# Ledger of designs, part 26: miniprotein binders against f4hyd7r31to219

Target 1, 189 residues: f4hyd7r31to219
Amino acid sequence: DKIRLSAKRDAKEDEGEELPTELNTINSAGGFLVVSPDKLSVKYTNTNLHGHDVGVVQANKPAPIKCLTYYFEIFVKDSGIKGQIAIGFTKESFKMRRQPGWEVNSCGYHGDDGYLYRGQGKGEPFGPKFTKDDAVGGGINYASQEFFFTKNGTIVGKIPKDIRGHLFPTVAVHSQNEEVLVNFGKKKF
Short names: E, the ipSAE of ESMFold2; O, the ipSAE of OpenDDE; V2, 0.75 times the mean of E and O plus 0.25 times the DockQ between their complexes.

## First folded at step 14 (miniprotein)

Design nc (at its last look DockQ between E and O 0.95; V2 from the best seeds 0.86)
Fold by OpenDDE base, look of step 14:
Structure nc (fold): chain B 189 residues (1-189), chain A 80 residues (1-80)
Amino acid sequence: as target 1 above (189 residues)
Amino acid sequence: SPAEEARKALDEAKRYLEEAKELAEKGDYRRVIRLTQEAIERAYEALEIAEKTGDEKLAEEAWRIIREAYRLMERARRLS
């Protein structure tokens, strides 16, 4: 509740900055994921044959910087076969066939193991697993320079934000039938 | 040049941050918030160019300003 209220307050004081509003379909890994026509959901439709066949998608805009806190959520509509869903932040140059946190200058909270990934190739214990019907959030606290993640409205962890520059809200799906809805703040969190 | 643009942006960010500090002493927290936003924006511009050009020194200086501006913005928001 407090985080969601803070994020809404911050988004109102952001005079003139473009906010993330939808998924970027232009730079999406064509072939592994389908983005809905409203650009607010993503589904993994293919059979995962390779560990690099990740359906990753970024928001159309980076997280705003003129605020103290940014936050977005996903809702796991279907965990698919493996529940290898990730939420996080990546740079614009992020490789569209990797989960957030598998590459340098990215971070991700992954649902299948509950681990945090931050470019070190190995995940670290972080929070609970998440699956179907879970709401999972990712945020930036710019005052403390931290990433934070939530599950069902509760903070599950924080990490130092060691990544500099503009960061894009990022979601990944990796196994068949994984489907997530994205909320960039248009709906009440 | 990109380097000159980055330096200009950084210098503007510094000016906004210093003005924000002066206004914070005067208790004009609304204007402090605005000036810290401007400082952050200009410092992010400097940072982006510095990252592209490999100017690590400029990147670190821009990042220092960004961090300081956010701390001042947070203080101003708590006091407003």
Scores: ipSAE 0.860, ipTM 0.953, lowest interface PAE 0.5, mean pLDDT 92
Fold by ESMFold2, look of step 14:
Structure nc (fold): chain B 189 residues (1-189), chain A 80 residues (1-80)
Amino acid sequence: as target 1 above (189 residues)
Amino acid sequence: SPAEEARKALDEAKRYLEEAKELAEKGDYRRVIRLTQEAIERAYEALEIAEKTGDEKLAEEAWRIIREAYRLMERARRLS
């Protein structure tokens, strides 16, 4: 649980930098998802399953850069019919109908197979699957230039971060009734 | 011009980083952390312009400064 505490301390020490606080409803993938009124949860609303029908949403701000680590979590409230939930990081211009990690300049840890996707369109073995009632985290270690992910407070893997520039916390839902709650650090991890 | 803005931002980042190195020699780690944060911010500004304009050489310079600043910040936080 040290990674969760470290990320909280880093964000607090950089009080002047704008931080992610909610999901971005302006640029979200319309027609495939609904974001809650408080902008801290998202649910997949489409019953048609297709590779281009992903409900992707970014945070309202990129991850802060004036810190050594950044971290956020999702909680899987409903894994839906296929469990195709993802957590990751994307550039501002990311295509909002694609899973994080399917396109260049993005990465994603996916619940249905436990694989990591990092811009090559196919995944690689990485961590455990995750599903309903799991808390899953994604983070950046800027000093080592790595992405890292957690499941229920335990680091499941790290990978090199070879993407330059600002990155947005990103979540995706892709099958009927998938629903996640997002914690940008306002609640204790 | 964008190129002038990017060069100015990068030069400022380099100045902040060099000052941070000097302060690290003196053990003033709180100021090292603050100066590396400024270096990172200015270098990210340069990087953003460089990527938008396709200036890969300037982007690589900015990225090198960014990585060096993060490593110095990490050392300073460990020692403080």
Scores: ipSAE 0.795, ipTM 0.926, lowest interface PAE 0.6, mean pLDDT 86
ESMFold2 (binder alone), look of step 14: mean pLDDT 91; pTM 0.915

Design nd (at its last look DockQ between E and O 0.93; V2 from the best seeds 0.80)
Fold by ESMFold2, look of step 14:
Structure nd (fold): chain B 189 residues (1-189), chain A 80 residues (1-80)
Amino acid sequence: as target 1 above (189 residues)
Amino acid sequence: SPAEQARKALDEAKSYLEQAKELAEKGDYRRVIRLTQEAIERAYEALEIAEKTGDEKLAEEAWEIIREAYRLMERARRLS
């Protein structure tokens, strides 16, 4: 996969930037999810299933900006009862009880419908659904100002990035037993 | 003040970008890449301040510098 390799090479060439390495448990939704001790996995807590009870978590650092591409992956360990897992990017101030892409200044690729959400409320047709045992990636192409997403190593779509400023890799879980593992690049893609 | 800090960062970003453009004409693409990285960093600083203070004009100016710097960096990497 050329774009995944290109993103990895660009990140290696940058100096002095702090990179995402783990999930941020301080600014994440409390009570709706549990983050593992190594801060590289998240599971939805068995509680309420309302639209405001999304388990959302950002990376500990925003995506680096002194590079041409950035990329990270999740692995769906358990798609739960509704498969409402999402991967995307959000501003630091994003409402941590909403799916990425439900509010302005956010973008999310959602597993249950395969739609892209980018702050317009409703999703738009975008790519395949994704579920248990899928590896799903999200990235930024800064030169073209696009978000791009992958499923099992293959690009499924690109969309214009009209969001300015620093963006955080973001993951969401929203139904009973949904669980994902996150790879910020410590393991080869 | 935040407004003065944002203007200073933006002016530095513009200066880095103009220097990068001059070096690109001379084919010094390694320095172009470094200068565009500096321009991007300073312009992001200006952009974040402008968004916090509601200075949309400065935010758009910073954002355009950022987009231009990324395009130049991409060209420099392709040509080097």
Scores: ipSAE 0.799, ipTM 0.924, lowest interface PAE 0.6, mean pLDDT 86
Fold by OpenDDE base, look of step 14:
Structure nd (fold): chain B 189 residues (1-189), chain A 80 residues (1-80)
Amino acid sequence: as target 1 above (189 residues)
Amino acid sequence: SPAEQARKALDEAKSYLEQAKELAEKGDYRRVIRLTQEAIERAYEALEIAEKTGDEKLAEEAWEIIREAYRLMERARRLS
């Protein structure tokens, strides 16, 4: 509740900064995921699963920087076969066939293990797993220079923001029938 | 040049941050918020160029301004 209220206060003072509003379909690896026509949902449709066939998508804009806190959510509509859904932040140059946090200068909270990934190739114990009907959020606290993640409106953890520059809200799906809805703030969190 | 642009952006960011500090002493927290936003924007521009050019020193200077501007912005928002 307090985080969602803070994010709304901050968004009113950011007059003139471009906000993330939809998923970027232009740079998406269209072979592994389908983005909905409204660009607010993603589904993994591929049946041939190997470790590099990640359906990753970024927001159309980076997280705003003129605020103290940025926040976005996904809603897990379907956890698919494995629930290998990730939420996080990546640079513009992020490889569109990796989970957020598998590459340097990225971080991600992953649903299948509940681990945090931050470019070290190994996940760290972080929070609970998340699956179907969970709302999972990712945010940046610029005052504390932290990433934070939420599950069902509760903060599950924080990490230092060691990544510099503009960061894109990022979502990944990796197993058949995984489907998530993205909320960039158009809906009340 | 990219290097000159980054230096200019960094100098502008420093100027905005100093103006924000002066206004914070005067209690003009609304202007502090705006000036810190401008400082952050200009410092991010400097940072992006510095990252592309490999100017680690300029990147660190830009990041210091960013961190200080956010701290000052938070203080101003709490007091406004």
Scores: ipSAE 0.711, ipTM 0.904, lowest interface PAE 0.6, mean pLDDT 91
ESMFold2 (binder alone), look of step 14: mean pLDDT 91; pTM 0.916

Design ne (at its last look DockQ between E and O 0.01; V2 from the best seeds 0.00; counts 0 for: pae O 6.5 > 1.5, placed apart)
Fold by ESMFold2, look of step 14:
Structure ne (fold): chain B 189 residues (1-189), chain A 80 residues (1-80)
Amino acid sequence: as target 1 above (189 residues)
Amino acid sequence: SPAEEARKALDEAKSYLEEAKELAEKGDYRRVIRLTQEAIERAYRALEIAEKTGDEKLAEEAWRIIREAYRLMERARRLS
């Protein structure tokens, strides 16, 4: 995909920034998720299914800002019992244990309803649902100030990015056995 | 000193952006890209401080510089 290739090219041309390479395990909720030893996958491990008990994890670095586009992907290895997987972007101070997009200064594309959430109290119709065996991507177009999302290599939508400052690639799992693998660009998209 | 640091960073960002605009008129797009990257870095630093200190006027000014720098970088990338 052109936008996925553009994001990879921009990252290679940014000599002065550290890039997201792995999931951040320091601030994760220890009772809700397990991050793999290579820090490139996360699984929801708790059997308590509450709306506020979300296993949310950010990348170890914010998306680079000295480039025109940024992009990363998840692969849904297991959709668990409710399929409540999300991909998005959040500020560093995001309230860990909330889905991306449930709070201001965040956005998220959610698999169980296909909605986009961007801190406005309710999700909005956006794209298809996604589930087991889907590859789902999230990106930032800095020139247009938009978030964009993909499913299995095709763009499903774009939304205005009305959030200033550094943003972290963010993934969430929320029901028993949900599991995703994360690709920050080390593997070809 | 945070307010002094933020103002200094913003002034540096403006200076880099103005120089980038001048070089764009001369067609030196590789330097335009690097100068817009410097402008973005400094303006993000100013924005970060401004948001932490509640200085919304400075934050908005920094964000305007950031958006302008991205537009210039995109144009330079196309032309280079």
Scores: ipSAE 0.819, ipTM 0.931, lowest interface PAE 0.6, mean pLDDT 87
Fold by OpenDDE base, look of step 14:
Structure ne (fold): chain B 189 residues (1-189), chain A 80 residues (1-80)
Amino acid sequence: as target 1 above (189 residues)
Amino acid sequence: SPAEEARKALDEAKSYLEEAKELAEKGDYRRVIRLTQEAIERAYRALEIAEKTGDEKLAEEAWRIIREAYRLMERARRLS
C-alpha cells in the first residue's frame, strides 16, 4: 500500500517526463515471444527451447528519473511449463535473448527459483518463487539507490542499485505458455 | 562536441543543485523539488555522454550530483 501510494504521488509531480506505458515491440526479438496488440502482455510461444531462446521485452520508455520512486508490476497469467518468468531492469543496450540479470548492467527477480540475478551469472537467494496468479513488482528507490521487488503487494527484498543511467522495466519469459500481463500504472496497483 | 555538451550539462546540474540548496535553507521546498528535478535531468545527460565517451571522471561527478539531488529532493518532499 505505501509503495503504491508513493508511486502514485510521484507520478503526479512528474507532469513533464515520459513514463513507461507499453511494451516495446520494435526492439523485441521476434520469434520467441508474442506481445499482445495492446502491448501490455507477453506470451512465450516457442516449443524448441534452448538456454538462449529467452523472450525478453522492455518498456517503451525508461523508468522516470524526476521522481523518488518508480514501480511497475506484472501479473502471471500462466506459469507455463517451467515458470521461468523474470522481472527487472535493464539498459537500452540489453541483449533481447537473455533474462534480466544474466548480463552486466541488468538485474532481475526470477520466479522459478526466487533468486536475484545481477550480471554475475549466479543467482542469489532473494525472495519466494512466484507463479500463476501472482502479482510481482519491480521498483527503484532513487533516494536510497535501491532496487526493490514485491510479491502480491509485499516487499520481498531490496538490493543496492549499482547500475547507472536510464533503466528500462524489463520482463522475460522462457518456457512454453508462460504469459504475463504488465501494469505500468494505468491500472491501480 | 559530446565532451563539451556533457560538461555543460554537468555545470547546469551543479548550478541547479546549488540553487536548490539555497532554497532549502529558505524553506521553499516546492521550488527545491523542481530544481532537483532539473539537476537530475542535466546530470543524467552528462552521465549518458560520459558513459559513451568513456570519461569515467565525468561519469562519477555526474553520479555524485544525481545522488545528492535525490537526497535533497527526498528531504524537501518530507518537509513539504
Scores: ipSAE 0.851, ipTM 0.951, lowest interface PAE 0.5, mean pLDDT 91
ESMFold2 (binder alone), look of step 14: mean pLDDT 91; pTM 0.918
ESMFold2, look of step 15: ipSAE 0.812; ipTM 0.928
ESMFold2 (binder alone), look of step 15: mean pLDDT 91; pTM 0.918
OpenDDE base, look of step 15: ipSAE 0.020; ipTM 0.368

Design nf (at its last look DockQ between E and O 0.62; V2 from the best seeds 0.00; counts 0 for: pae O 5.8 > 1.5)
Fold by OpenDDE base, look of step 14:
Structure nf (fold): chain B 189 residues (1-189), chain A 80 residues (1-80)
Amino acid sequence: as target 1 above (189 residues)
Amino acid sequence: SPAEEARKALDEAKSYLEQAKELAEKGDYRRVIRLTQEAIERAYEALEIAEKLGDEKLAEEAWRIIREAYRLMERARRLS
């Protein structure tokens, strides 16, 4: 509640900054994921699971910087076969065939293990796993320079934000039938 | 040049941050918030150019301004 209220307060003061509003379909790795026509959901449709066939998608805009807190959520509509869903933040140059946190200058909270990934090939214990019907959020606290993640409205953890520059809200799916809805703030969190 | 643009952006960011500090002493927290936003924007521009150029010194200086501006913005928002 407090985080959702702060994020809404901050978004009202920044009337001049472009916010993330939809998924960027232009830079999406075509063939592994399908983005809905409204650009607010993503589904993994591929049956051939190779370790690098990640369906990753970024928001159309970076997280705003003129606020103290940015926050977005996903809703897991289907966990698919493996529930290898990730939420996080990546730079514009992020490789669109990796989960957030598998590459340098990215971070991600992953649903299958509940681990945090931050550019090292090893995840670290962080929070609970998440699956179908879970709401999972990712946010930036710019005052403390932290990433934070939520599950069902509760903060599950925080980490230092060691990544500089503009960051894009990022979602990944990796197994068949994984489907998530994205909320960039158009809906009440 | 990109380097000159980054330096200009950084100098503007510093100027906005100093103005924000002066207004914070006067209790004009609304203007502090606006000036810190401007400082952040200009410092992010400087940072982006510095990262592209590989100028770690300029990048660190821009990042210092960004962190300081956010702390001042938070203080102003708490006091407003």
Scores: ipSAE 0.868, ipTM 0.955, lowest interface PAE 0.5, mean pLDDT 92
Fold by ESMFold2, look of step 17:
Structure nf (fold): chain B 189 residues (1-189), chain A 80 residues (1-80)
Amino acid sequence: as target 1 above (189 residues)
Amino acid sequence: SPAEEARKALDEAKSYLEQAKELAEKGDYRRVIRLTQEAIERAYEALEIAEKLGDEKLAEEAWRIIREAYRLMERARRLS
């Protein structure tokens, strides 16, 4: 809870920098997800014919850089059939049919296995699985150059951030009925 | 040219960072924080151009400035 509070305070202190506020519907994954009208929730569509049919969406802005920490959360409203929900960070050019962390220049914490993926071809043991009714967070500590993740207010792990440049908050849904709500800081963490 | 734009941004980032270091020695931590923020912004601009050009040397130079600026900003926030 200290990490969540500190990350929120740091993000709000930089009023001169544009912040993520909503999901980006212009470059979304097409027919594999539907973003709500307020652009703060996403649900997987019923078109999964193979493992690369991922509904992935980035925030409308990259994480701010003129601060020491950044943090956002998702809430798992429905874990769907397979629970393959992910939270992470990706470069602007990330392939919009891939889970965050399956490609280089991205990372993702995945709910179905609790693994961390960071462009190495396979996941690594990292934290607990997460599912329906969980709040899961992702953040960047710029001073230490680490990604960190939380589950229900508790940090589950930190890993070195070996990706340079601007990074977008990213969420993914991947099986029938998976649905998440995204909190970019409008609601108290 | 993009290379000239990247070099200009990088030189400005270096200047902001050096000024921030001098002010840190004088204890003016509020200005240190603002100068490190400017250094980070200009160095990120240089980094993005350098990566687009495939200029790894320039990109790594910008990245070193970015990391150093973050460490100085963290120290300044602790001391202020």
Scores: ipSAE 0.813, ipTM 0.930, lowest interface PAE 0.6, mean pLDDT 86
ESMFold2, look of step 14: ipSAE 0.802; ipTM 0.928
ESMFold2 (binder alone), look of step 14: mean pLDDT 92; pTM 0.922
ESMFold2 (binder alone), look of step 17: mean pLDDT 92; pTM 0.921
OpenDDE base, look of step 17: ipSAE 0.018; ipTM 0.344

## First folded at step 15 (miniprotein)

Design oa (at its last look DockQ between E and O 0.79; V2 from the best seeds 0.82)
Fold by OpenDDE base, look of step 15:
Structure oa (fold): chain B 189 residues (1-189), chain A 80 residues (1-80)
Amino acid sequence: as target 1 above (189 residues)
Amino acid sequence: SPAEEAREALDEAKKYLERAKELAEKGDYRRVIRLTQEAIERAYRALEIAEKTGDEELAEEAWRIIREAYRLMERARRLS
């Protein structure tokens, strides 16, 4: 609760900065995911699961930089077959067929194992798994230069933010029927 | 040139950061927040160009300014 409120205050103080508001449908992994017409949900629709058939999508804008804290959430509507849902941050140049954290200059908290990935190819123990009906958040603390993640309003962990430049809120789905809703702050967290 | 633009943006970022430090000493924390925001924005412009051109030195300097500006912003916000 306190983090959701603080992040919302910090994002509102700079009326002049563009915020993430919707999912970027222009740069989507073609054929693996469907973004809803409102651009606020994503579903994995593919039945052929290869290790690189990741449905990844970024926000339309990078995280704001004129604030101290940025935060966004997903709500897991359906965990699908495997619950291989990820939330994280990636650069604009991120490969749109990878889980956040599988590539250099990205990080992701993954629901199937609860591990954190940060470009080292191997996940590390981080937090609980997350599944259907969980709210999972990702945030940046610019003052401390940390990423932080939440589950159901509670911080599950923090890591150093070693990635430079603009970062995009990123969500990934990887198994059939995985579906998430994204909240960029229009709704109460 | 992109390199000149990056250097100019970085120089502006430094000026804003130094002015923010001066105002922090005077206790004008609201203005410190605004000036650190300006410093951050300009330093991010410098960083983006430096990353595209491969100017690692400029990129490191820009990132130093960004980190310092956020620390000052956080301090000012705590004191405002």
Scores: ipSAE 0.831, ipTM 0.942, lowest interface PAE 0.5, mean pLDDT 92
Fold by ESMFold2, look of step 15:
Structure oa (fold): chain B 189 residues (1-189), chain A 80 residues (1-80)
Amino acid sequence: as target 1 above (189 residues)
Amino acid sequence: SPAEEAREALDEAKKYLERAKELAEKGDYRRVIRLTQEAIERAYRALEIAEKTGDEELAEEAWRIIREAYRLMERARRLS
């Protein structure tokens, strides 16, 4: 039962836990991206690419823990020059110039290769690539201790969640003109 | 102290989880859900402190409680 176990939105804003509502512009990777005034979209503006010039940004709050599932989505408005867009989860101390999944204590599904990265060096085959006009979701199933990801409403894969503790919804852009819109649940998925 | 706070939080989490198990045997699944949420919150607090202080034994103990509480909460949701 893939859809029943991967509920798109489980936690509510008024359950006494503070929920992710916007991108965190404090401690975000400055100089590589622009976050919109409503803090729900991000665009990569740098044209001089280096491996450590990732525009990574976390949500303003960690995913709630008093629930069985958590889920958020991005919409790829522009896949840019290289399509190096990622969605995932990171610990609060994650290095903010790295793709989610390139370091330990993080996990990321990457659009340019469709691979899953989870701090084990290179990525591993996981799901389809994703590009412009795709809606891509990331979630946590706490009962099974899995990360799961979706593309256009369909689960594309699940991976064991070996990371303990609070995790932040995380998005990243890494080549010129990559742009994503983020939905933390204010809009129906 | 951080170590004292972590042990108190973990002990409380264990008490909530034990009470939740007792209520599950009686079929009071709404209370089970609430008690597992309380256990999870406190065990996460203990885990957070343990990871900051490098107390891996306490961290693993807290993590075990967290996983068990989530499994019980899921079972309670299915049965209620």
Scores: ipSAE 0.825, ipTM 0.933, lowest interface PAE 0.6, mean pLDDT 87
ESMFold2 (binder alone), look of step 15: mean pLDDT 91; pTM 0.915

Design ob (at its last look DockQ between E and O 0.90; V2 from the best seeds 0.86)
Fold by ESMFold2, look of step 15:
Structure ob (fold): chain B 189 residues (1-189), chain A 80 residues (1-80)
Amino acid sequence: as target 1 above (189 residues)
Amino acid sequence: SPAEEAREALDEAKSYLERAKKLAEKGDYRRVIRLTQEAIERAYRALEIAEKTGDEELAEEAWRIIREAYRLMERARRLS
């Protein structure tokens, strides 16, 4: 749709910044997830009996700031036993054992309830649930200072971006066998 | 020092933004876009330092410049 296409156009014209290209394996929640060798997929590999240990990973670079929009997607390859997959944005210092949106300075769109979380731990109704075989996107509109999210190419919602400073594209997996592929723009959206 | 670096970066951001506004009056939207990008970069640097040092006043000043620069960039993109 128009916002997603506009974000793609702006990102292609961004020439002066390093862009996210892969998942960051240095500061990830290493005990609860495995990032693929090409650093473009992540799987939750542990049993999470108590729901405490979230597998969170950030992109290797923050979203570019010298553009009007930024956008990336995940593809849900396996929704695991609980479907607790999330896509969002976090500050560099984000706590890697928490879902994006459970802590301040983060936001996340969560697949199991379709809720948006933005720093209070409590979610709010936002969009549809998403699960296996869904493509889900997250983006920033810098002019309006909003986050926006998509499901299968359709914008499902926007929320105010009250977070200042650099933000990292962020993905989370949280129950056994959850697995996502990440597209930072190298593949056609 | 961090405080000097932050103030210098913010002053540069303000200068780029003022120059961008003048070029917008002349209709040179390509240069407006480039100058707002420079303003944003410097103001983000100032903001980053201010947040690390707890200087909320400087952080808010930088954030205002950033938002203003994005609005000007959007107008320039639309008009060009």
Scores: ipSAE 0.820, ipTM 0.931, lowest interface PAE 0.6, mean pLDDT 87
Fold by OpenDDE base, look of step 15:
Structure ob (fold): chain B 189 residues (1-189), chain A 80 residues (1-80)
Amino acid sequence: as target 1 above (189 residues)
Amino acid sequence: SPAEEAREALDEAKSYLERAKKLAEKGDYRRVIRLTQEAIERAYRALEIAEKTGDEELAEEAWRIIREAYRLMERARRLS
């Protein structure tokens, strides 16, 4: 509740900054995922044949910087075969066939293991697993320079934000039939 | 040049931050918030250019200003 309220307050004070509003379909990993016409959902449609056949998508805009807190949320509509869904933050130059957190200058909270990934190749114990019907959030606290993640409205953990520059809200799917809805603030969290 | 633009942006960021500090001492927290936002914007511009040009010193300086501006912004928001 407090985080959702702070994020809403902060978004109202910056009338001049463009916010993430939809998924960026231009740089999406071609062939592995389908973005819905409204650009607010993503589905993994292929058979996962390789560990790098990740369907990753970024928001159309980076997280705002003139606020103290940014937050976005996903809803897991289908966990697919493996539930290898990730939420996190990446730079604009992020490789669009990787899970967030597998590459340097990225982080991700992964649903299959509940681990946090932050570019070190190995996940760290972080929070619970998440699956179908879970709401999972990712946020930035700029004052403390931390990433934070939520599950069903509760903070599951925080980490230092060592990544500099503009960061994009990022979602990944990796196994057949994984489907995620994204909420950039148009709906009540 | 990109290097000149980055330096100018950084100097603007510093100026905004110093003005914000002075206004914080006067208790004008609403204006502090606005000035810290300007400082952050300018410092992010400096940082972006510095990262592209490989000017690590300028990048570190810009990042210092960003962190300081956010701390001041948070303080001002708590006191407003």
Scores: ipSAE 0.865, ipTM 0.954, lowest interface PAE 0.5, mean pLDDT 92
ESMFold2 (binder alone), look of step 15: mean pLDDT 91; pTM 0.919

